# VH-VL binders against a0jna8r94to183: the designs that were tried, part 1

Every score and structure here is a prediction.

Target 1, 90 residues: a0jna8r94to183
Amino acid sequence: ESCQIFFGITACLSQVSPEDRSALWAMLTFHGGGCQLNLNRKCTHLVVPEPKGEKYECALRRASIKIVTPDWVLDCISEKTRKDEALYHP
Unless a header shows other numbers, all headers, positions and changes below count from the first letter of the chain; Kabat numbers aren't used for antibody chains.
F, E and O stand for the ipSAE by ESMFold2-Fast, ESMFold2 and OpenDDE, each averaged over both directions (binder to target, target to binder). V2 = 0.75 x the mean of E and O + 0.25 x the DockQ between their complexes.
[cut] stands for letters that were removed.

## First folded at step 1 (VH-VL; framework fv_rocatinlimab)

Design r5
Fold by ESMFold2-Fast, scan of step 1:
Structure r5 (fold): chain C 90 residues (1-90), chain A 122 residues (1-122), chain B 107 residues (1-107)
Amino acid sequence: as target 1 above (90 residues)
Amino acid sequence: QITLKESGPTLVKPKQTLTLTCTFSGFSLSTYGVGVGWIRQPPGKALEWLAVIYWDDDKLYSPSLKSRLTITKDTSKNQVVLTMTNMDPVDTATYYCAHTSYDFWSGPYDYWGQGTLVTVSS
Amino acid sequence: EIVLTQSPGTLSLSPGERATLSCRASQSVSSYYLAWYQQKPGQAPRLLIYGASSRATGIPDRFSGSGSGTDFTLTISRLEPEDFAVYYCQQYGSSPTFGGGTKVEIK
């Protein structure tokens, strides 16, 4: 059964392989979240494995965007709860 | 159908502060992802971006003009206000306000006001 | 700041001809953050293209955009009388900047 763990979340994915991108996209949307390829004003989260890249540098300037590693997505699903983003900074 | 209209003084003296108001209709600045920006154009010259304010009150300013600019909004009145300090004759330009969305950071600007010419002269 | 250089400054053409306008960035710009505008004398700019290649609502098919990295192009496949105007490119990946414009004039 799908749990709405990510309801209200709009995530942008950065620097993930095509394989991982598809998996993360499916995980986020199946559990009620939205995904985008572009980082923009509607994003609540940036999912990025390492603290590098144009999107990461841009997101650092925005208090409204939470920056997390892919492990945040995996752990939220595994534990069926939204984990504290601060514990998952790259 | 989105419309925007600029208002404010048409003549300011050097060293004075310019205050311009953008009044809009057809959208709300409480809508997720929506912003209103200010762009100016000196006579016969290119467009120059000044500032933008978004639904969540996030603000971006032109780096070269940041110390002189303040952008604010009154969402209930459908207004965005730009203030620019220490006006100089080189600041003579047509000032536009414009709507942005498309889920992008600082543009593009898809609907523009008619513009208001501000002349800076003694 | 990213500087956008447009060329040529002026392009003199007749109705029915193809116009090709260039916009070059001082550093790489994601194509997702590149737009083109049209401006007629005494009027506000009109958005033509966003994301380098997506036409804005109501823009005729004769307008197309392309490019990536530092080199972007606006093409008008067959000029109509109403297309004689000044065209500006804009990047909006961070602090927006505009090019100097290309004037497409009738001759």
Scores: ipSAE 0.017, ipTM 0.696, lowest interface PAE 6.5, mean pLDDT 88

## First folded at step 4 (VH-VL; framework fv_rocatinlimab)

Design ra1
Fold by ESMFold2-Fast, scan of step 4:
Structure ra1 (fold): chain C 90 residues (1-90), chain A 124 residues (1-124), chain B 107 residues (1-107)
Amino acid sequence: as target 1 above (90 residues)
Amino acid sequence: QITLKESGPTLVKPKQTLTLTCTFSGFSLSTSGVGVGWIRQPPGKALEWLAVIYWDDDKLYSPSLKSRLTITKDTSKNQVVLTMTNMDPVDTATYYCAHEGLWDYPSYYYMDVWGQGTLVTVSS
Amino acid sequence: EIVLTQSPGTLSLSPGERATLSCRASQSVSSRYLAWYQQKPGQAPRLLIYGASSRATGIPDRFSGSGSGTDFTLTISRLEPEDFAVYYCQQYGSSPTFGGGTKVEIK
């Protein structure tokens, strides 16, 4: 289960520092996920620390895109399972 | 190949509600990023964008017409339906549905394939 | 609302000539979000150019688009008989809007 926690996930990273972006990118890809900076039809998740910004407003309108804080990524790895995204909305 | 066809009444009386159906083939509205929009053109006038619905049921409307417009889809029937309330003679136009290319934030998209259009005349 | 103004309203030219059509926006539009369409009488519009300069599938090389900011141009390098039509520009960086059209007619 824990080997590919983020398999099938394509995350867009938004409003994170370069250091946090590198860390989140590594965490997501090491556990089977994909990452990109552009928000587009391939994205399943938007990872954003605070409920603000153009990507946040756009993703808020898209039912297909789950919006989560970086804590979602951390807790999924810590508990070795995908956590419910609804609990991690910024 | 992608094809779309509009259907609905050709004559509507003032104050009535217009319902138009777009039936399409060659693509599915369950495909990620795909949208279907509606555009109209009054005789001798410019094109006017009305609304779009995307694969994930996201709906966007012309700001000036938003209160009058409803767009819905039936993915199993390959149909998109536009409803416009309180019709007026100035709403006389050819109504088109069109396929939108793949969604990319923040933009809407261009219309790469259009239906033939259906003329709707509003007159008493 | 972004208003697009096309000029001239009518271009009278002969086959073989070069056509240059202008589209000016009331505020800056990213070139990523500008398209051009061709419409013949009784027909639906046909996509020619998207992203200001990318030709749509099946569109001949004689059609080219350019521009940025508020000024965009569609060029037809050597008019063919089938190119006499109305041309519309469109922005899609916000709620889509179209220009008023330029009619390219035979002289």
Scores: ipSAE 0.032, ipTM 0.709, lowest interface PAE 4.7, mean pLDDT 89

Design ra2
Fold by ESMFold2-Fast, scan of step 4:
Structure ra2 (fold): chain C 90 residues (1-90), chain A 124 residues (1-124), chain B 107 residues (1-107)
Amino acid sequence: as target 1 above (90 residues)
Amino acid sequence: QITLKESGPTLVKPKQTLTLTCTFSGFSLSTSGVGVGWIRQPPGKALEWLAVIYWDDDKLYSPSLKSRLTITKDTSKNQVVLTMTNMDPVDTATYYCAHEGLWDYPSYYYMDVWGQGTLVTVSS
Amino acid sequence: EIVLTQSPGTLSLSPGERATLSCRASQSVRSSYLAWYQQKPGQAPRLLIYGASSRATGIPDRFSGSGSGTDFTLTISRLEPEDFAVYYCQQYGSSPTFGGGTKVEIK
């Protein structure tokens, strides 16, 4: 069942393997979200497994971008609700 | 054609709060990726970056001055307002507002179009 | 905070000569996010170069920027009378900071 859990979300993926990237991309878009590889002003979320990398450093400087680990995406889907991003900071 | 113009008091007494308004045309702060910043220059000295506000209301401040600065916007009036508390004679400077390009990776940017500047003198 | 040091403080040259201005950073500037501005007396600064080497719109090709890391240069290949001004470098790879300026004055 397609829930719109990620409606209104545009996620940038960083430091994720190609296999994991494809899976996360599908999970986010199937549930109403958007994805991109470039970090830009349209992004609401950065999905990154570790607190490292240029995208992570840049996202830290913008209050408009929430930084979460892939577990946030997985838990939102498994619980069918949007989880608090603050609990998933890398 | 982008233009910006600063306005506010030209004389401020020590310990007072300074309020400056930047009024602009040729762009909108409703446009994704656009920002307006403030820079000052004491007479005969270097430029000093103060603050920026972006279309999404995100705000960044100079680390050394952040406790004294507040930046706000009114997108319907094409205005950005900077307030600075506890003015001191050392804060005497020409204050500029400037258009910033698209915020992209990374978050800080350069200033491509500047206002004419307004001289603020802090003295009793 | 990254401190930018510009040298020389004053450069005295004649029209037609080459000007070379240095900007040195106390720490590496991220992704060469370094801009150069020109300022004439009584006027606001004018953007010349961004990203260390990209010319801003309308800026003549006699202006060129180079460098990366901590060491940046602005070159004016053949000075015109209108080029005598103060030049500032600015980094925007972190909280923005400006150099102290280099005055290019007529000999």
Scores: ipSAE 0.015, ipTM 0.635, lowest interface PAE 6.9, mean pLDDT 87

Design ra9
Fold by ESMFold2-Fast, scan of step 4:
Structure ra9 (fold): chain C 90 residues (1-90), chain A 124 residues (1-124), chain B 107 residues (1-107)
Amino acid sequence: as target 1 above (90 residues)
Amino acid sequence: QITLKESGPTLVKPKQTLTLTCTFSGFSLSTSGVGVGWIRQPPGKALEWLAVIYWDDDKLYSPSLKSRLTITKDTSKNQVVLTMTNMDPVDTATYYCAHEGLWDYPSYYYMDVWGQGTLVTVSS
Amino acid sequence: EIVLTQSPGTLSLSPGERATLSCRASQSVSSSYLAWYQQKPGQAPRLLIYKASSRATGIPDRFSGSGSGTDFTLTISRLEPEDFAVYYCQQYGSSPTFGGGTKVEIK
């Protein structure tokens, strides 16, 4: 049974390999979240491994978008709880 | 057509709080992607960006002034309000509000329509 | 914070001449996030160019923008009397910042 850890989250992925993108997409959606490739204001989270790239720079302008590394997704699933995004800033 | 107009006191004493209102027409701040920002310009000097508020109530502030600034909106009145605390004579400037276009990736965070500006003088 | 340096501070030219205005960023700025504004005395700024090279509605084709990375240019191909004004560049890829301005004045 899928846990709805990411219910209410719409994540945009940036700077990840195609393999990592597929894995993160599956992890987020299996646990109730949404994913998209385009960064827009419907996004709640930007998942990016390093503090670089146009999406990262754009997301820094918005308090509504949480910027996290892929480890945030992994740790949330591993611990079955929504981890504090502030601890996962790239 | 989009129009914006600033209003508020023209004279503020040092250490007081400034409150400015931007009243607009021709667009709604409920429309996805739309924002309203504040910019100031001391007499004879360059433009300085202060803050912006977007349709989803997301707020951004100049890093150097963030502790002094608060921006809010009232979409039913078509108004955006900027509050700046602890005014100093160096804050004397013409204050502008402006419309920001659509925000989607890639963003269009430029200011396409500006109000006429209101001069605020800070003196004892 | 990205600092934008405009040069020259003042450009003295005659009507009919070409004006070339420079804006240099302290770090790389995507061309998608650079704009140019014109300001006449006693007036609010007016958007000229956005995304480094796109002209805003109603802006004459004598105005053009170019550049990428840290170096951006505004060109006015043939100055008209109404073009004598102060011009500001602005980046909006991060917390927005403006350049110090270039005043284009009659020689």
Scores: ipSAE 0.015, ipTM 0.633, lowest interface PAE 6.8, mean pLDDT 86

Design rd2
Fold by ESMFold2-Fast, scan of step 4:
Structure rd2 (fold): chain C 90 residues (1-90), chain A 124 residues (1-124), chain B 107 residues (1-107)
Amino acid sequence: as target 1 above (90 residues)
Amino acid sequence: QITLKESGPTLVKPKQTLTLTCTFSGFSLSTYGVGVGWIRQPPGKALEWLAVIYWDDDKLYSPSLKSRLTITKDTSKNQVVLTMTNMDPVDTATYYCAHEGEWDYPSYYYMDVWGQGTLVTVSS
Amino acid sequence: EIVLTQSPGTLSLSPGERATLSCRASQSVRSSYLAWYQQKPGQAPRLLIYGASSRATGIPDRFSGSGSGTDFTLTISRLEPEDFAVYYCQQYGSSPTFGGGTKVEIK
């Protein structure tokens, strides 16, 4: 039942509760993605609920990093496809 | 190991456009996480950061100069090109290109290996 | 834009003495993303320190960096003849800026 929806994605998780972090981590990795807490050059996505914080400000400088809310992860899984990240900017 | 070398005209007239080329070896600008930047230094004065281009074609410019600057790369030729429009005598400086290889965001801006620099004089 | 102020402008010392160079920022530098460079006449700058306190590859242990926020220091514990040069700080926590430089010259 694991689709490879997030294959090739390395997500940095920011400003989420420990419970939400565990859930998002599991959702991303179960569907082929990678996760980390540090924002570095391996990251393709920053998952952050609000447009705030050090990682959000850093990611805004990068064209290579897509900034999305947790709803992007949920909707991608629900629809079994990668949703347009531009619709999920915090 | 890593080397960079600047090339371009040594004399530019006011109002002209400057084009500088950085040719490098010992790394590829297709390598994940690497970048090449440009810095200048007027004679006897401090260093001034100009622009950087990264492996993913992300481009950042000095806010005060961004309307005059364009940075591009040709990864197959190991070259980065900086273009600066509307040159003025105050733009007389030694222009350097430099390698950046830091892994953490937003640390794309310290330069670990520099080219030798090329002096560009702006006068009539 | 963050303005970096280096002091003193010139530091006159003898070999064997300790050099302490200051770099002050007009606002807090993000994540201590501050570097120090050495420049000798006619040469390109050479990276000494990055991340405020990490020595670059090949840099002797007599060079050390410290500080955070707005106040940063480069220390050379015992000056060698080859250490007489101009030193620049640079922040890279936002759009990059350099300080005005400190010249370390022989007394």
Scores: ipSAE 0.016, ipTM 0.655, lowest interface PAE 6.2, mean pLDDT 87

